VH-VL binders against p38822r5to271. Designs and how they scored, part 18

Target 1, 267 residues: p38822r5to271
Amino acid sequence: LSIGNEIKDSFKETHKWVQNNLKWLKDIEQFYRERAKLEKDYSERLSRLSAEYFNKKSSTSVPISVGDTPTTTPGSIEAAGVVAWNEILSQTDMISKDHDQLSTDFENHVANQLSGLFTKLDMTLSKINGFNNDMVNKKDNIYHELEKAKKDYDEACSTMEMARNRYTKASNDRNKKKLDEKEMEMNKCKNEYLIKINQANRTKDKYYFQDVPEVLDLLQDVNEAKTLFLNDLWLKAASVENDLGANVSKRLQAANSVVKQNKPSLN

## First folded at step 4 (VH-VL)

Design c9 (framework fv_rovalpituzumab)
Fold by ESMFold2-Fast, scan of step 4:
Structure c9 (fold): chain C 267 residues (1-267), chain A 123 residues (1-123), chain B 107 residues (1-107)
Amino acid sequence: as target 1 above (267 residues)
Amino acid sequence: QVQLVQSGAEVKKPGASVKVSCKASGYTFTNYAMNWVRQAPGQGLEWMGWINTYTGEPTYADDFKGRVTMTTDTSTSTAYMELRSLRSDDTAVYYCARDEYIGGSYYYGMDVWGQGTLVTVSS
Amino acid sequence: EIVMTQSPATLSVSPGERATLSCKASQSVSSYVVWYQQKPGQAPRLLIYGASTRATGIPARFSGSGSGTEFTLTISSLQSEDFAVYYCQQYDYWPYTFGQGTKLEIK
């Protein structure tokens, strides 16, 4: 039946669609792992930059110890500028640590969660596929048994007809007994064939109108679970990035506050 | 009857490796995930990871990544957990526990547990 | 990682009384909480999943409730066999994490 073929084909298509959607989770996971690596690299480079300029600042401020008497006397302008610069470098290092935290959060709260989600849903999908395969195999097996029962019945009919022809040509007790035996065998084969027809019809109806719809519902459940959990992870990813944004803003506000105290002299 | 039977107690020196087995019976092995959970003497439960028995793909808790390997042998319906670079604080009872995920919502509860395998790490 | 905190560490009650055990998550885990019972020398036993659904074969005196960050296991009329350690576990996010346990003891 046409509707039966459409139902059977829909499992294969839906299963493939769900499978591809789950594979997409691995791409999303890899994106956040690569994103975390970029944040880690940025953090390390920014921290190094801050440390290098702390070192350069110290070196530049070293007094001249040769016999020449320096005319430069430490003044409030130099002292105030050093304090502001130290704060900028300090807050820069804090920003590098904020990015390191974001890297760790992407790994632990997003990428690892996506990995776990994929593994669990992939197992469920595999189980559903196994159930479908078991039902298909059961259906195919009963149809094979039906074909065999039909063949046995057809052969028994032919054998009975041969026995009838022999009895018709030579009507004796021996041929009559043989005909009766073959007629009984034919009737037994006929009954087995009828039983197999009924079994095949019940198995076919269960498969197409109960098992396949149930399996399709399970496939939809897997995709729905994926969507619901993925949405939660999207919100989590946005949340940890928002935290970074807020922290960086606070770092820069702190630096600006110190810089504002380094005012030019009155005049 | 559904049951999980684990291998016997092990005594190991620090730095050694231990491999615990968990043999399943009474159900279709590949239809259920297998979790590994440990419990140090007098302490609480600690989840180590789980393995998809159909695909053989494991997922490990962060504290054990790099030291643990989970595998399965579907022909014998057996799961294995190998822990390397053993330390004295790895002394614990190690449990396997099965878990059925049903589509739509996570139904994660571990309904059948092995009897536990005591692993003692001492010098 | 999500931290599960159980309280009290030990609860002393008499047979026939009601026991209430608490479990708090460091962040929302919706209703994805499981409760286990462990008797000395035995593996844990599943009691409740989905915060409030009793597992097969678990007596009606056991009930679970809660959502978000606060969860409760209640045993309405304690029997002698109920004195054990109880653990909560979240399965909302990887890695799965357990509470430290609550020991239910006589007296």
Scores: ipSAE 0.000, ipTM 0.402, lowest interface PAE 16.2, mean pLDDT 81

Design d1 (framework fv_rovalpituzumab)
Fold by ESMFold2-Fast, scan of step 4:
Structure d1 (fold): chain C 267 residues (1-267), chain A 127 residues (1-127), chain B 107 residues (1-107)
Amino acid sequence: as target 1 above (267 residues)
Amino acid sequence: QVQLVQSGAEVKKPGASVKVSCKASGYTFTNYAMNWVRQAPGQGLEWMGWINTHTGNPTYADDFKGRVTMTTDTSTSTAYMELRSLRSDDTAVYYCARDEYIGGSYLEPNYYGMDVWGQGTLVTVSS
Amino acid sequence: EIVMTQSPATLSVSPGERATLSCKASQSVSSNVVWYQQKPGQAPRLLIYGASTRATGIPARFSGSGSGTEFTLTISSLQSEDFAVYYCQQYGNWPYTFGQGTKLEIK
């Protein structure tokens, strides 16, 4: 097992882990978008309900009669009841507006922010992957050049040995000239091969001792940024939902204060 | 979504040339090498070569050298494979397939296989 | 070039059984072997890379093993959707080469 295989597995695992964590942001975003739709639907239905009953109360007043007493006629007690009912309907409509505000806050301050976070981190992850691919391509290109230089050198060596064999079997000026030419070509190929060995070693060292650690650190940075910003967004989501609770409580207190002034009997 | 979409089926006469396109979408085109693989009817997969989409440099399998040309257009995220001097035994489905890392060495640290493939282009050579 | 030889050419097994597919390289490719599944009329699907690592979304019943020149793909408890042709591919040396395929068919 080589060190290169260990580095490959570590990088692959970290990259996949970070990528999966970023995909999770999309699930969280979708949750808040669906949650916002529920609040919007509730808001619209509640608003319609309060409007329907506000319009209905003026046309469907219920007459009450008591056997030994006069039929109830409009007066201060009926006026107080109507005022209390109007306030209940009004505050119900305000509650619907509070839910509409929550829907808007979930969309604008949570879901859209999650979408933006995903886009930013996904672009960063893509750039890190591009950097890694560039380094791998550079390494592969240098190794391909090294393989070609080795092949050229090996072929030159074989050609020189053939020329040497010919000169050994038939020692004449033509064979000597060919041997000298092939020896020069072999030495040229040897020098090119040595240069490529040095380039490959420098590229390999940079890749394993500088570039790979750097991309792993960058992957970790992406995940840490995701976690920190996600925590802030969850706190924001909780805050806007808590605000809804406080507002609804306030609406109900306002309605109750008016109702408490309503006295059921003037007798 | 990550997708490779290839050009439509072709019918050619022996001696003609065919050019198949492969349009990538949903990812950074130049971060992935593009492979071309063919499959004759009822036969296995045959690797034709790959192209480095960042540099434009192709590498061809020996059986296709001299007859194939692989190119890319980075502006449209499209890879092309042109096969010349068609013979009846070139009848096959031609696939493009991406891989994340370009390799050929036992020391390559990051090869994940060809994870996304085009739908294939049927090229029929007959007469 | 490195020649990849798969055996058997055809393997007939019943659903629920275990299938073992072999792939042999003509020379060492370390662990640089990839397995693909292909169903009729479809493009190949990546199953395993690095001889033993499952690709994303691949069920646990698929496992790969081997190094050097001998590689195995094992499918435990075969499902109906697993009947397909399986190809091995090496990335240890250029040019990249595929095996001829093993057809997994229902008994």
Scores: ipSAE 0.000, ipTM 0.351, lowest interface PAE 20.1, mean pLDDT 81

Design d10 (framework fv_rovalpituzumab)
Fold by ESMFold2-Fast, scan of step 4:
Structure d10 (fold): chain C 267 residues (1-267), chain A 127 residues (1-127), chain B 107 residues (1-107)
Amino acid sequence: as target 1 above (267 residues)
Amino acid sequence: QVQLVQSGAEVKKPGASVKVSCKASGYTFTNYAMNWVRQAPGQGLEWMGWINTHTGNPTYADDFKGRVTMTTDTSTSTAYMELRSLRSDDTAVYYCARDEYIGGSYLEPNYYGMDVWGQGTLVTVSS
Amino acid sequence: EIVMTQSPATLSVSPGERATLSCKASQSVSSNVVWYQQKPGQAPRLLIYGASTRATGIPARFSGSGSGTEFTLTISSLQSEDFAVYYCQQYYDWPYTFGQGTKLEIK
């Protein structure tokens, strides 16, 4: 009973532990949804900033003076500055799009996947609990039937014993017939009781040595599925952030190269 | 007799919230998930989400995430669906419906569908 | 998400005729398709689950078939009470999605 009790307690404790672990998936999901929103907000603000400054009227270039004499209209040096500024604004807009892509990737490939996984595992956990409850109920029902069969047998034994005492006091055909009838009834109840003992023992053995280990294995499978998927998810989340870093670096290097390329040479 | 009885019709202004109840009777409440499905006037059925009545954990359709909360009270065998930040296009009949995912054999696939539905709750969102 | 598409939007047939309603999934849903019937002012009624299994109390004239992406609901000999809107739904993956419905009306 004590060993059986410890096995029963193991299911309840393990089930609760797995349930709590699944709830953690919802916290991770919420983190990535909030993280995605931050990226989207940043993207929108950065895009508006670049558009605003791109639409501002450019200042006209001022003449370059040699000595005290003004030199014509705007030259290549001033034009190069405008080109560099336009490239910085263009790359800023591209950076905003890179952050929008990260936001979309966090929603679609991380948060939504976590939500789906949680739903499937939560359903599976409930099915496992239902299976365990079914097994416990079957065991309890068989034990109830066993108790009833024992009571019926005990009553039949008492009735037969009374009939035997009557026959012992007066050994006539009437008392003999009644004794025989009660003895048959007792044997019938005894056979039913033996059948119920065998059913109870088989149900008990199946429950403790097959069903409980099986449901514990199923609970372990749920936790392992969670861990494996979460590991894949960590790798995906890291991958999309790495892509952002590489793209932003590329955008900024492009802006720098425009300034260098337009550097004037002196003869 | 198995039945689901929902709370009465509601009229709300845009931006308000509504909480619909669904009281179950005639079966073991925690053996069935509770689904919420809505239907706008003259339109088709739209699944909003479900709640695991045994664990209390909800799952929401993407269109409703952030605006819906599903809860249960197992002591009264009642499920609740609260929808916030109501818009005019939230005007619909809201149904609760049970789905048998618990109580069957875990070893066999469960394809049962939603076999028992509430009578529906009309929620009208108007200025 | 899995998109369920029903056709036709409206099917006009005479009583006693055979009606065939189609439901197409955007990706394989195995046999995890359910059919519902809805009459005006009423909650939906479960007809068929597992693509082909009739729910309790559903008349034998209703039958479902299909697997993968293509499913059909057939009513072999239409009765007057069968004129209603029919919806298919997939249970294969989250979120659960319904088709847009097929209205069955008297010709």
Scores: ipSAE 0.000, ipTM 0.449, lowest interface PAE 11.9, mean pLDDT 82

Design d11 (framework fv_rovalpituzumab)
Fold by ESMFold2-Fast, scan of step 4:
Structure d11 (fold): chain C 267 residues (1-267), chain A 127 residues (1-127), chain B 107 residues (1-107)
Amino acid sequence: as target 1 above (267 residues)
Amino acid sequence: QVQLVQSGAEVKKPGASVKVSCKASGYTFTNYAMNWVRQAPGQGLEWMGWINTHTGNPTYADDFKGRVTMTTDTSTSTAYMELRSLRSDDTAVYYCARDEYIGGSYLEPNYYGMDVWGQGTLVTVSS
Amino acid sequence: EIVMTQSPATLSVSPGERATLSCKASQSVSSNVVWYQQKPGQAPRLLIYGASTRATGIPARFSGSGSGTEFTLTISSLQSEDFAVYYCQQYDLWPYTFGQGTKLEIK
């Protein structure tokens, strides 16, 4: 882009767009922090439940007698039931620990990483904006110097013209010396003006054809970095949830294996 | 000269809020981030958060999320830190500190530490 | 969060001796470590950033070294004005965490 106003609007709008996209990371961070809190609350409540029932003493077993026939072993049947119940409570406590781990993983490996990513990219965005402001200021300063040099040159030309008119009306050594002094001053101002024209053209070309495209590319790089790192963090979040699912399944299978052994004997 | 000047000492009751100010001078306020760090009597330094003075975006440490708000007023070159629901263990000297951000790549900015600090504001929380 | 552990808690040295302060990170922080000096009743003062780069105006007797998890601050010829508490801070991973401090005593 070579149009000044369109270039200025493009940077401002792209910068704002990237800034808004970075703020979205804070919403995602907050989601995982609230998810972690839910998992922590569930874990604590489930752990308390299993502990409460562990602390309840089982009712005393009552021996079963069936007259002259061999009696079942009441203690072994009741003991097997107690063993199965203890295993259910134990695995329930382990499930609570699995959810506690998920809560910790969401905080440490997802939410905290999102917070760090936001901070780093927000600083980077500010630096890009500072670079753009520096380039605009340098351009504006050079144009200001150019305007001053032009004004100085115009004034020197006017002064020389007055000296020339005085010499034309009275051709003496004094007026000739004054004309020569003013012509020298005009040539000095002309040289400064030409130098400033060259500097302004170089600064303009660098700004519009190099600096602006570069800062726009840098803004796009920030957004791309955000997307790449965010995708990695979402994959990490999915991974730790999958680990929870596998662990819970394992806990339940262990409990079921013990429960299957708790069956009444046939007499 | 570069300077950060903080508001005066405060005494608050538990459950109250306190708002500490930090006025910057001698540099372009929006070119540097502002950190807030506290120190309980006889204890070490604890980072509370920071604010990007150009964008106004704060980042808070987990221990303070929900209780702290950091803001800036660029027209007066002043940063503010408000801490709510005060407890006795919030008794501390609270510092603002400028983050010197002067290099690195645009994708991976370097951190150069906190080079200028305010004098500190003592906040006492007692009944 | 990364835990920064400083040792010793208190170091007693004579003027003119060399003092070496240790800072250990619970995981790699590359070279992203900053050192601060705090004198009684004063705000902290930046000494070193990037593990080994002296801040502006810091005397040459202060030097930092290390990378990964092990970092040291060395004062090669201790002066009376160096009596202070020294803190390390990592900025590799948010939240940026401080060590608990090392108190340097001149006896």
Scores: ipSAE 0.005, ipTM 0.471, lowest interface PAE 10.6, mean pLDDT 82

Design d12 (framework fv_rovalpituzumab)
Fold by ESMFold2-Fast, scan of step 4:
Structure d12 (fold): chain C 267 residues (1-267), chain A 127 residues (1-127), chain B 107 residues (1-107)
Amino acid sequence: as target 1 above (267 residues)
Amino acid sequence: QVQLVQSGAEVKKPGASVKVSCKASGYTFTNYAMNWVRQAPGQGLEWMGWINTHTGNPTYADDFKGRVTMTTDTSTSTAYMELRSLRSDDTAVYYCARDEYIGGSYLSPNYYGMDVWGQGTLVTVSS
Amino acid sequence: EIVMTQSPATLSVSPGERATLSCKASQSVSYDVVWYQQKPGQAPRLLIYYASTRATGIPARFSGSGSGTEFTLTISSLQSEDFAVYYCQQYGNWPYTFGQGTKLEIK
């Protein structure tokens, strides 16, 4: 296996590996978008439930018995029960708002950030490919010039040999002048060919021993950036979900505090 | 030498779809992203999205997500933008514009602007 | 999304004068701002990228400055061909957004 083949295989494999790894960002993004939709649906349904029971309660009046049944008016105990129920409904609505906030946080601080990261890294990967394509094109152009210079040199050599043969058969001033002209043209073509050989060798060496390793390092940098940013986004996702848990706990503690005031024995 | 040539003006009814083409010449098509930008009569510029011409992956602005599709044909160096469910307020000149690939944070600068633009395609949506 | 706000909406100046156009971002975009020039019936033309770098073929009288949220395009000695609409664009965050434009007109 030549060094050139080993470098080419490594580049292709690393590029494909990084490209496939970036696709996982889209799967992770989709997960958080679907997760956000579940939270949004829960929030909307819970808010509707709370509103429904607030409306139902506001339509309720205390019955006053007349005639043969005892008359009872609302007392402090019944009023306290109403206050406790109002607090439960109010905190339920607040919980729905907490879930709405989580939905928004998953969209704005997780899913949208994953989308942006994918776009940026996908374009960076394409830029790295563009750089590689430019280097290949430069190498191909130099080799094309080299092939052209070789053909010109070969043709000039043939022409000079014909002039030399003519001078050898008839040694006169005209044939000598022609030989000298063709020899000068051959030397010019030879020098151009040698220059192109040097340029081709420098381009090849730069490509395989400098440019390709540099591009490979850039591909590794893309994957490292993906991993670091993804880890930060997962930590952010966990953080906003933990905030929901803490907020819901506070809502329920507030409701429980009011409920316990109705029955001191429950404290 | 570097040019982007767009398809001709279109007149569509509300609810129809329009597909605008943008043919690139004079450069390596896949070395540049292709943006789509529109401009309503007398209004400013609005970015619709872009497509990575090397990978074929599009990215759409939120206002157009769900009714725009961007594609490319690398063999003809042509980009396409299809807008569906047309409304009267979609009446605008639609431009394609190339830009260099944007890089990650470790490659700076990341973006060199949209240096070559198509001539624009007027899409009129009327009943 | 990041909102780009340009001011003034219209600037009236005489040829040979200096024009200063402002562009403000609703949140930091570092140096990731581009300026375009648009003449009636024409596509926009790239002037400045990366806040202060002139694009190829753009005259030295055009200069850009700024970072973060405040950006300025300056035309140091106005020529007749400079009367146009100027747009700023940010690319610091997706989606890309444009300012509403500043029209530069003859006084």
Scores: ipSAE 0.011, ipTM 0.483, lowest interface PAE 9.5, mean pLDDT 82

Design d13 (framework fv_rovalpituzumab)
Fold by ESMFold2-Fast, scan of step 4:
Structure d13 (fold): chain C 267 residues (1-267), chain A 127 residues (1-127), chain B 107 residues (1-107)
Amino acid sequence: as target 1 above (267 residues)
Amino acid sequence: QVQLVQSGAEVKKPGASVKVSCKASGYTFTNYAMNWVRQAPGQGLEWMGWINTWTGEPTYADDFKGRVTMTTDTSTSTAYMELRSLRSDDTAVYYCARDEYIGGSYLEPNYYGMDVWGQGTLVTVSS
Amino acid sequence: EIVMTQSPATLSVSPGERATLSCKASQSVSSNVVWYQQKPGQAPRLLIYGASTRATGIPARFSGSGSGTEFTLTISSLQSEDFAVYYCQQYGNWPYTFGQGTKLEIK
């Protein structure tokens, strides 16, 4: 049973999984920055096209009569046509401004927020790793102390056994005194070793069954925060894009209303 | 005991690149993010970016994207900032600064300020 | 990006007086504001983070307040060592931005 090793492997795997999920945020950010640039380019080109035609001198004659039953005066037909065309160009320029606004909204309310989210969560992930490193170091230190205490005890046992052998071969007061001294030292080292075993067991149990699960929970919290904030940003991105759609629809409806007035009168 | 020591002053021609180093000591390098901040003579502070020292992932301010690269060498506890295509207006003191680590508060995804700064590296760009 | 505007650009006060420095964000940054002190030829020193929390080792005469778009750094009973340039920084939105600084000078 190596539950401690399984928990350690889980930390490494979970940390890498969360880290990869955070890196994905950078790809999403880059997508919206490139998308914003496309909207900006479209806006500039569309505005330029509209301006070009606003300034274009018409060299074509406007038909005075449209079909066999003209009911509007020549000046009225010509004026209405020019008004309709100017409105189409005007609304086209407004559509270009709507796309410019979308570009700005994608940068400010989506891409910049994604960048900020990545930075905050990446910093948190780094701090969780720092906490994990501190716990590992504390555990390793107590195990080092345990190893030292074991070595000291083993050496004291060996020394005492040599003293016992000397006393067994030559039973005199000097060898007896030396054996007693080495036995006392061995018992002292044994007590220190037992204390360190107890400390190491407490540290091990706390590390594997409390601390490591806690940092795994913290890693999960980072991923959950990422998901919640990313969902909010997805909704914001959809919202600003829906606003564009609604605005463009209104622009086209305004143009159509003017065009509908451009037809021959019956009286 | 905690300190950041930066490389010495540099003089570069326009179009050159400069690489500034920042060596950390007295703490666990990977427990703190490293920020880079510059200050032109007589001007205010300008944040350039930061790097997660544990993952090696950098984040750059928009004004520097495309011409700055931030890296770390964990084995030497050193952070690096390389700025390319230098212009005369890049003349500044460049600082590295450690993000603050607050034990017990690391779950909060907040920035706690830069508590330890390097001494600064003057980079002069002149023809 | 969020623009941080500090006022006044220069504040002339006498030792022992109270100094109040303002920092305004162009958009809400909640309480995510940090204050730094910089003396000539030195790196900046962290004073306040989270708009109102003093950094370790910062004297009690320094206090920060504010949330949203308006923030204030107050230095009560000015000492000679307090005459320096003070910067605010926001971390409520990316990219992180600094104010232009307020120079505190002896009257």
Scores: ipSAE 0.000, ipTM 0.464, lowest interface PAE 13.4, mean pLDDT 82

